# VH-VL binders against Netrin-A (NetA), part 13

Target 1, 267 residues: Netrin-A (NetA), of Drosophila melanogaster (Fruit fly) (q24567r46to312)
Amino acid sequence: EPRACIPDFVNAAYDAPVVASSTCGSSGAQRYCEYQDHERSCHTCDMTDPLRSFPARSLTDLNNSNNVTCWRSEPVTGSGDNVTLTLSLGKKFELTYVILQLCPHAPRPDSMVIYKSTDHGLSWQPFQFFSSQCRRLFGRPARQSTGRHNEHEARCSDVTRPLVSRIAFSTLEGRPSSRDLDSSPVLQDWVTATDIRVVFHRLQRPDPQALLSLEAGGATDLASGKYSVPLANGPAGNNIEANLGGDVATSGSGLHYAISDFSVGGR

## First folded at step 22 (VH-VL; from G6 with heavy chain E57D)

Design AC5
Fold by ESMFold2, fold request of step 24:
Structure AC5 (fold): chain C 267 residues (1-267), chain A 121 residues (1-121), chain B 107 residues (1-107)
Amino acid sequence: as target 1 above (267 residues)
Amino acid sequence: EVQLVQSGAEVKKPGESLKISCKGSGYRFTTYWIGWVRQMPGKGLEWMGMIYPGDSDTRYSPSFQGQVTISADKSISTAYLQWSSLKASDTAMYFCARLDTYNWGQGFDYWGQGTLVTVSS
Amino acid sequence: EIVMTQSPATLSVSPGERATLSCRASQSVSSNLAWFQQKPGQAPRLLIYGASTRATGIPARFSGSGSGTEFTLTISSLQPEDFAVYYCQQYSSYPRTFGQGTKVDIK
């Protein structure tokens, strides 16, 4: 079967507007913490100070090794609303990938959902789930084989493996009709979007030794700590749950989301 | 600062055409829906329809489909509401408003000042 | 289309008192409901979206509750600037529809 002329894919997110539900330092100076090795280091964000600001425009600007720019959320504290990023593409695109690049030393997400819209944000459908607990949190198997009957459905992936410095979603991978996309109305609809929304649900557990520094010499086993709130059926938002339920443990951790690049391949 | 500035009051006769405007500033005009709301004298609010200026995706309330035209010129950040032939029953205040879809709600968060349209013999 | 019915038509309250406004939908709108305030000669102002979330800059004395078909807007400790007409709007299905309004007057 002959193929139609195909325009080249581009980074459709480059210089596109992105809106974050929270940004560190938006309401005055705030404290955020990074976790590396077995140690925590904390810093100040303040949107009135350009040297300490981490705005959402950092997600879709050009980055290079000399000028890595970050967006950082406000620190997450217990049962608050989930942090979201919303990217508006301006028109319908056929998407091939969505990639989030973590900032250096950033706390790592554990559970999140990518949604898409085809009606400029009026309605949303799941595009990809990520979690170490796909069944418990999202009611989906962690690694799902795809046949032609379900190739239009969102899947769930476990991104807790140590090699991941990016969170990546390939829209067509493992979907049988992708080899002949021009002849598949189902997959053409599947890859079409006007907007992408990322909803962060949980962070991975920090290194227990680094987190214990909050308590100044007190030892608590935090290896079993939870950084999510139980979900109802479907994607409903709670951001993080303290393992001990104490405000000091969650509010003092400085955990936050930090992303340096939000890339979307499309045509 | 986000602003929606509407064109001035209009006094027209039945059968005349009219195009009123709503200019957005202080935000990315092309990525927010702009809605139009009618308020007849002494009455409540009626949603007429809305447009996404980025690609001109346009949605109409069934009550207004075919009665008005909603359009936008993104090069000058302006949305329009147009009648080809006004009726006396078109006498009302007309508001434009920006729809916020960047949270899970769909609230009209910024409004124009309104354009009073008077249609009389 | 979904009909939104507000009650009462007029609510007379004294400054400092609580006002409770009702909005009913002809079919479920889940939590897809907004509340607006409109003063004479002014454009509406968004107060609440998602049935219960205050819009940016809205004082804490405004609160919304409800889901499905029954919704309320509560104004605790009414202030002089709160005497206005209040509208609910559903956005669960198109067309988006407003209620007919509740006027909150000084008693």
Scores: ipSAE 0.817, ipTM 0.916, lowest interface PAE 0.6, mean pLDDT 83
Fold by ESMFold2, fold request of step 24:
Structure AC5 (fold): chain C 267 residues (1-267), chain A 121 residues (1-121), chain B 107 residues (1-107)
Amino acid sequence: as target 1 above (267 residues)
Amino acid sequence: EVQLVQSGAEVKKPGESLKISCKGSGYRFTTYWIGWVRQMPGKGLEWMGMIYPGDSDTRYSPSFQGQVTISADKSISTAYLQWSSLKASDTAMYFCARLDTYNWGQGFDYWGQGTLVTVSS
Amino acid sequence: EIVMTQSPATLSVSPGERATLSCRASQSVSSNLAWFQQKPGQAPRLLIYGASTRATGIPARFSGSGSGTEFTLTISSLQPEDFAVYYCQQYSSYPRTFGQGTKVDIK
């Protein structure tokens, strides 16, 4: 029997509301820094100055090579809460991808989790883990085998290889039933979401020469950082606590998260 | 600023219908749940249910299922609570409240001023 | 349905003193617990969510603790504006339920 027509997939995130837990310059002028080719470049953000503001609406607006807009978090500290982006799609979509495009010269994330909700934010489940330390931070192998047994589970990938400016999650890649999605209730449930939440836990460590410059430039606590990721409406035991003990997450360095596009493909 | 403004006090007789309103402003109305909470005279708070105005996903406490209707008109940023036939036991203060799901909690962070409904002969 | 039981029903405290309010759930709610304050003739105000996270604009003298079935709201140095009724609410399972309230009165 012929399969039903499937509507074209669209960027479901276009012009959708995004709420960020932190935005550079929200509490007055702040210093942020970018790292490229062993060098540090620092600037000022201020949400009261449109020319130096980096609001969350930049994540889902139109971008092109001449008009790239950027959201930037406040500078991260070793003891602060994780930074989150929450995208509300307004209804249930079947998603095929989630893509985060880094701003030009932005510091690169090392560890983060994409969560999804199917109930308009009342409960959340992991959708994709990213880390150079998948086992230590998330208790998952970096290259988990894919079969019908585990095709409905979140996996962990290492975003540091290859080194790219785009963080991409293909919801169906490597999942055996994906070739016949319309006949797979398991994968249909897997790809269904009303909301996407990205939780940033850790930035990649800058070049050692750049870190030495940071130490010379100001007082910093290089000793520790901690992450905690509660699942407020999840089943008992769904909390993930990411402990990066011994890592000082760039206090006083001006490091921050900077994303120019948050795209979600769906129908 | 975020505000929830409810319709004024009502005095009704048993058997009459009633629809009270809650208008949200200062935020994107369609992407926050709006809940309704009853407070009977001298009593505590009771969660009645809530609605997601974006797609009208509606959840009721079992105690209120079939007793009231929760609805929303997203074109005017307004949620409603309605009774088809009031009882004297419906006499109470009724609050609407916005549910914040953009953090890891589910706190009702903004509340309407309340609508006093009095049902008596 | 999860029953939330607050104690004491009334707590008499002098300004400047510490108030400790308890909330017990009939089954585990993990950390899915909120605290609200309500003054006479006013709508409730959110104080704490996630058992321990202070809502925006809430003074540091308010703190929450606990998980599972036992929860505590502490007001470390009561101010005149803190005399009110306090409610806990669980949002771990359907339906969401409030406790019956604890009134904090002037001693």
Scores: ipSAE 0.777, ipTM 0.897, lowest interface PAE 0.8, mean pLDDT 83
Fold by OpenDDE, last read:
Structure AC5 (fold): chain C 267 residues (1-267), chain A 121 residues (1-121), chain B 107 residues (1-107)
Amino acid sequence: as target 1 above (267 residues)
Amino acid sequence: EVQLVQSGAEVKKPGESLKISCKGSGYRFTTYWIGWVRQMPGKGLEWMGMIYPGDSDTRYSPSFQGQVTISADKSISTAYLQWSSLKASDTAMYFCARLDTYNWGQGFDYWGQGTLVTVSS
Amino acid sequence: EIVMTQSPATLSVSPGERATLSCRASQSVSSNLAWFQQKPGQAPRLLIYGASTRATGIPARFSGSGSGTEFTLTISSLQPEDFAVYYCQQYSSYPRTFGQGTKVDIK
């Protein structure tokens, strides 16, 4: 009997190509800020300096706890474009998880979307939504009940609770047919991907106390900016309008996205 | 630097077979689509098809389906376009191009220099 | 297939003037449109993708606009190096299709 060699689960993202739409220091020296214990620490990034470089390749390199490498986006401006990470797996995988490890002391994302492709980036579909405001931003309820009839649909969850250093998406968790994936072609198809795209829409605001400038009383309502993310090949009508409220004051905050590891479990 | 280098100009007779090549360098060849575009003399651009070298997924234009074969050898980062039997009407410039799918949208961002194929009796 | 129609066939413009090129799709392609420039004896060069996003290294004088079935490429101030043939291309459906091209020449 041909023993179906159940392929071992691997980190499919290891050494895989990843492209970032934004990288700190790509256009010259830029200021970025970290937040620790209600204190702001600002630094300079520059891609021409290896010690001050935060390239996207850091996302899929070998993880070393003694030498954490980070990708950092350019500082986010209130009117700024969504930041995107696109990972190519090179072949089809049945995905079990997607994990983004945040850099130490990095600002936390509030809203983001994971997309998948099954045709090497020619078309994309939502895979998972994250937001503190799922209904408002994405028109999706938080923690939607999942049955057999909708177990192949993307869900929305809040990444702000609990405060974790990583964002994890389990592709099979809470899906009824997950216990017998081999007998569910629909669920197999849903977890199958060739590429993953992460779109960052919004950062969590740092604690105002960490912002030394008490006097700029203008609540940078990062919530007021409506950004339409054009879905290249999404089904007609799924334009996700993300309201990014860009107050001018964000340009000096050095807020940015920073990820140390992009891991993908699959077989 | 990303480069696509195509094979040299070809002069053939009707009925002959031909295989032209496009070699990619400066990037991971297996993780980008390679497209082929025909340009007849004094005419516009025609999309023929494309291949993903990583798994050889291939897409054809209906107009070129069965008329040509698109293939790739990932071991040498090379894509191919071939004819089993050339026609005089196949006389054209043929371009290979890399398709960028890592951003929103799709664009052929890097092109080969083109291969001129002349088919005459 | 989606037919892409460009107009005008030839556009004569003086250096420093604005050039406006049109591209029409036979059906909606959303924003799945690219613009290419081709100079004589050269391969095409990507200018715009996603209808309005400039490719890397493309000068700011090039801009794309439109959605659905109507698209425009604008060159705000034509430079001597901009005299070429311009093609639009849809990637909303298969087969991918190009417009017939607009030649921009010197007036």
Scores: ipSAE 0.913, ipTM 0.963, lowest interface PAE 0.5, mean pLDDT 89

Design AC5
Fold by ESMFold2, look of step 22:
Structure AC5 (fold): chain C 267 residues (1-267), chain A 121 residues (1-121), chain B 107 residues (1-107)
Amino acid sequence: as target 1 above (267 residues)
Amino acid sequence: EVQLVQSGAEVKKPGESLKISCKGSGYRFTTYWIGWVRQMPGKGLEWMGMIYPGDSDTRYSPSFQGQVTISADKSISTAYLQWSSLKASDTAMYFCARLDTYNWGQGFDYWGQGTLVTVSS
Amino acid sequence: EIVMTQSPATLSVSPGERATLSCRASQSVSSNLAWFQQKPGQAPRLLIYGASTRATGIPARFSGSGSGTEFTLTISSLQPEDFAVYYCQQYSSYPRTFGQGTKVDIK
């Protein structure tokens, strides 16, 4: 005799539309670069060539280890608008997680914000902050839990400490009333969303040994500024370029955002 | 190619009902708001309301709430504007438009061609 | 609801000259403002959103500025196809409201 039925948890992002503010190759062929394991390698993206295209639909399709598909942003220049991903769930869901899987060898984000909407994109509130500098950049301590008075507030986590290729947000973890969700209107409202928007603010600097090995290899490298610099006030601009030893001409380092899976657990 | 195609012009008498349509194509219909805008002869634009076809979330301007019904049939990618009893003052051009919420702006980026409704006794 | 007031009602400008259109809100709308162009017998066309961001495909001669309660649309070198009515719209507060329009005529 069943008394109550509730919908099962599902990946609400599967086959849902995602719109990116920036996609590599949208304005013609572009160069992008990857920095990992002592090496830099650069490639070309072009949205007119299916073999060199990295569209946003790759974020919510089925992926496997033999056929990883990626979305890639245009290379960041440090003066442009922040790159965003906007996912439309189509209706209200109660969410349990939001996960972004980085592409192989992708540059790692340092600072980013997950926003949610409950009105189909008409208004947005912070859901989760990520940064190596939570207090400086977002005015929030790096925390794993809330008190009972602040259960409905976005927290900030440092994604750089575990060097993991997956960025994960659990919506209820560390919130005292989560075990009594059915009796908490505050947390029920907190987990409810119709849309998710991810705003990328800053990339981590490539590994210093990788930069050094490229220079020692005798390649004619374009000088890059410092890759890890403080954000200049609020969620604006990608903050990865700086002068390196003076006024050397800087041709963007080819750094970009690259994500293979955008998944959202919900019911 | 994103397109919004509206139903043809209508000539009606006061008291009659009317339902005009707006069919969207070339995009995911269910995840964009569709708004309706009235333009009375020789006058400016008035936002009447909008609908999110995915779950039929519907918002009305207070000036039009109770005066019209906005609906959608997502299976055929069509939004509707409906009157149960037309008045002569309903004579106007009616546009549908798609709202883009995928950036920080909320611009009506694509418009239907308009449907002229004439109500005369 | 927020009242949007456009001025002037009609602006007479010669081709090749600069046109400046004003839009004032009865209370702050931050940067949540759009500009539209409408030619006779046609649907409106989105020009500017976010007060200053050009929509896709809009020529560079169109620019928007302002925030809060005062906004300006500028057409830097008026072309024959720019003679039309222009509307501002705020989307900061419900309901969304348009201004009454500014007609740009050939002088």
Scores: ipSAE 0.793, ipTM 0.903, lowest interface PAE 0.8, mean pLDDT 83
Fold by ESMFold2, fold request of step 24:
Structure AC5 (fold): chain C 267 residues (1-267), chain A 121 residues (1-121), chain B 107 residues (1-107)
Amino acid sequence: as target 1 above (267 residues)
Amino acid sequence: EVQLVQSGAEVKKPGESLKISCKGSGYRFTTYWIGWVRQMPGKGLEWMGMIYPGDSDTRYSPSFQGQVTISADKSISTAYLQWSSLKASDTAMYFCARLDTYNWGQGFDYWGQGTLVTVSS
Amino acid sequence: EIVMTQSPATLSVSPGERATLSCRASQSVSSNLAWFQQKPGQAPRLLIYGASTRATGIPARFSGSGSGTEFTLTISSLQPEDFAVYYCQQYSSYPRTFGQGTKVDIK
């Protein structure tokens, strides 16, 4: 049967507009902190100073290994709204992946949701959930595949990869009809989007004392659940970890979201 | 910074055609919906429809479907509202407005100054 | 389509006093509601979206509340520049619809 030519996949996010709900230094100089080698290193962001600015345009500009540019959110300070990134693709694309590249030494997000729109931002549906506690936070099991009855539904993936500085979502992986995409209207609609919105709910917390007590193999302890507990033991509200009763430790921590690249494979 | 500038007031007779404009500046025109709102003399506001200039996706209120044409020319950052045959009941103030979808709301955050259209014999 | 009904039609209030405006939807709009202010000869100005979130640059004396079918705009200490007509708008369902307006007059 005749087959139409299909355009090559491209990074549909390149030079696309991204709007962030929070950017470090937007309302004046702010302090943010990075965590490296069991130590905290704090710096100042200020959007009026080009050398200390971390705007959302850094997410979709050209990055290279010699000149990594970052967007940084304002530090987590309380019960504010979740931090979001909204990317407008300008038209409908069929998407194969969404990738967020973390900035060097940035804390990893622990819980976040990717949403998509097919109507230029008028309505949104979940695309992918990420969490170390998928069932508790999103009411969904951690899964790598779907059945045929729900292959158009968002899954939740466990974030347990501390050695990889990226968060990646493959739109078709683990979906039974993916090898027959051209014959699956359900999956064709599933991969179609005009906009992507990322909502960050919770950061993974660095644990300098626990990390200091461990030699090689610290990533193994995370897989056993050893380092997932600090935020979960507090009385968690419907927002950030500051509502866990550890306000002094959270206040002044300088924890924030920091992303260097927002890539979307599409055609 | 963000600004919507509409074309000037119009005085027309019934049966004439008309195209009024709304030029956006200070933002990326192609990634925001532009809506049109009618306000009849002494009356409230009515949403007429909107257009996404990036791909010309156009939505009409059922009350205005087939009565007006909404279009855009993204090369000059301009949206249009057009009648093929005006009626006296089209006498009103017409506003364009930008829709902000980059939060969880859908607020019209910037408005044009309005174009007064008067249709009388 | 969803009918938005505002009350009262006119509200007379002294400067410095609290004004409370009501907006009722004919069916649930969840929190998909905006409030606008319009002065004579001017375009409307967005005050509130999402039922309760103030738009950029809107002073704290303006607050919105409600969900579903019942919504309230409150001006906690009325200023001379606040005398205007106020409209609510739902955007839960197509087409988007405005209420008929509430005029806030100097008492």
Scores: ipSAE 0.807, ipTM 0.912, lowest interface PAE 0.6, mean pLDDT 83

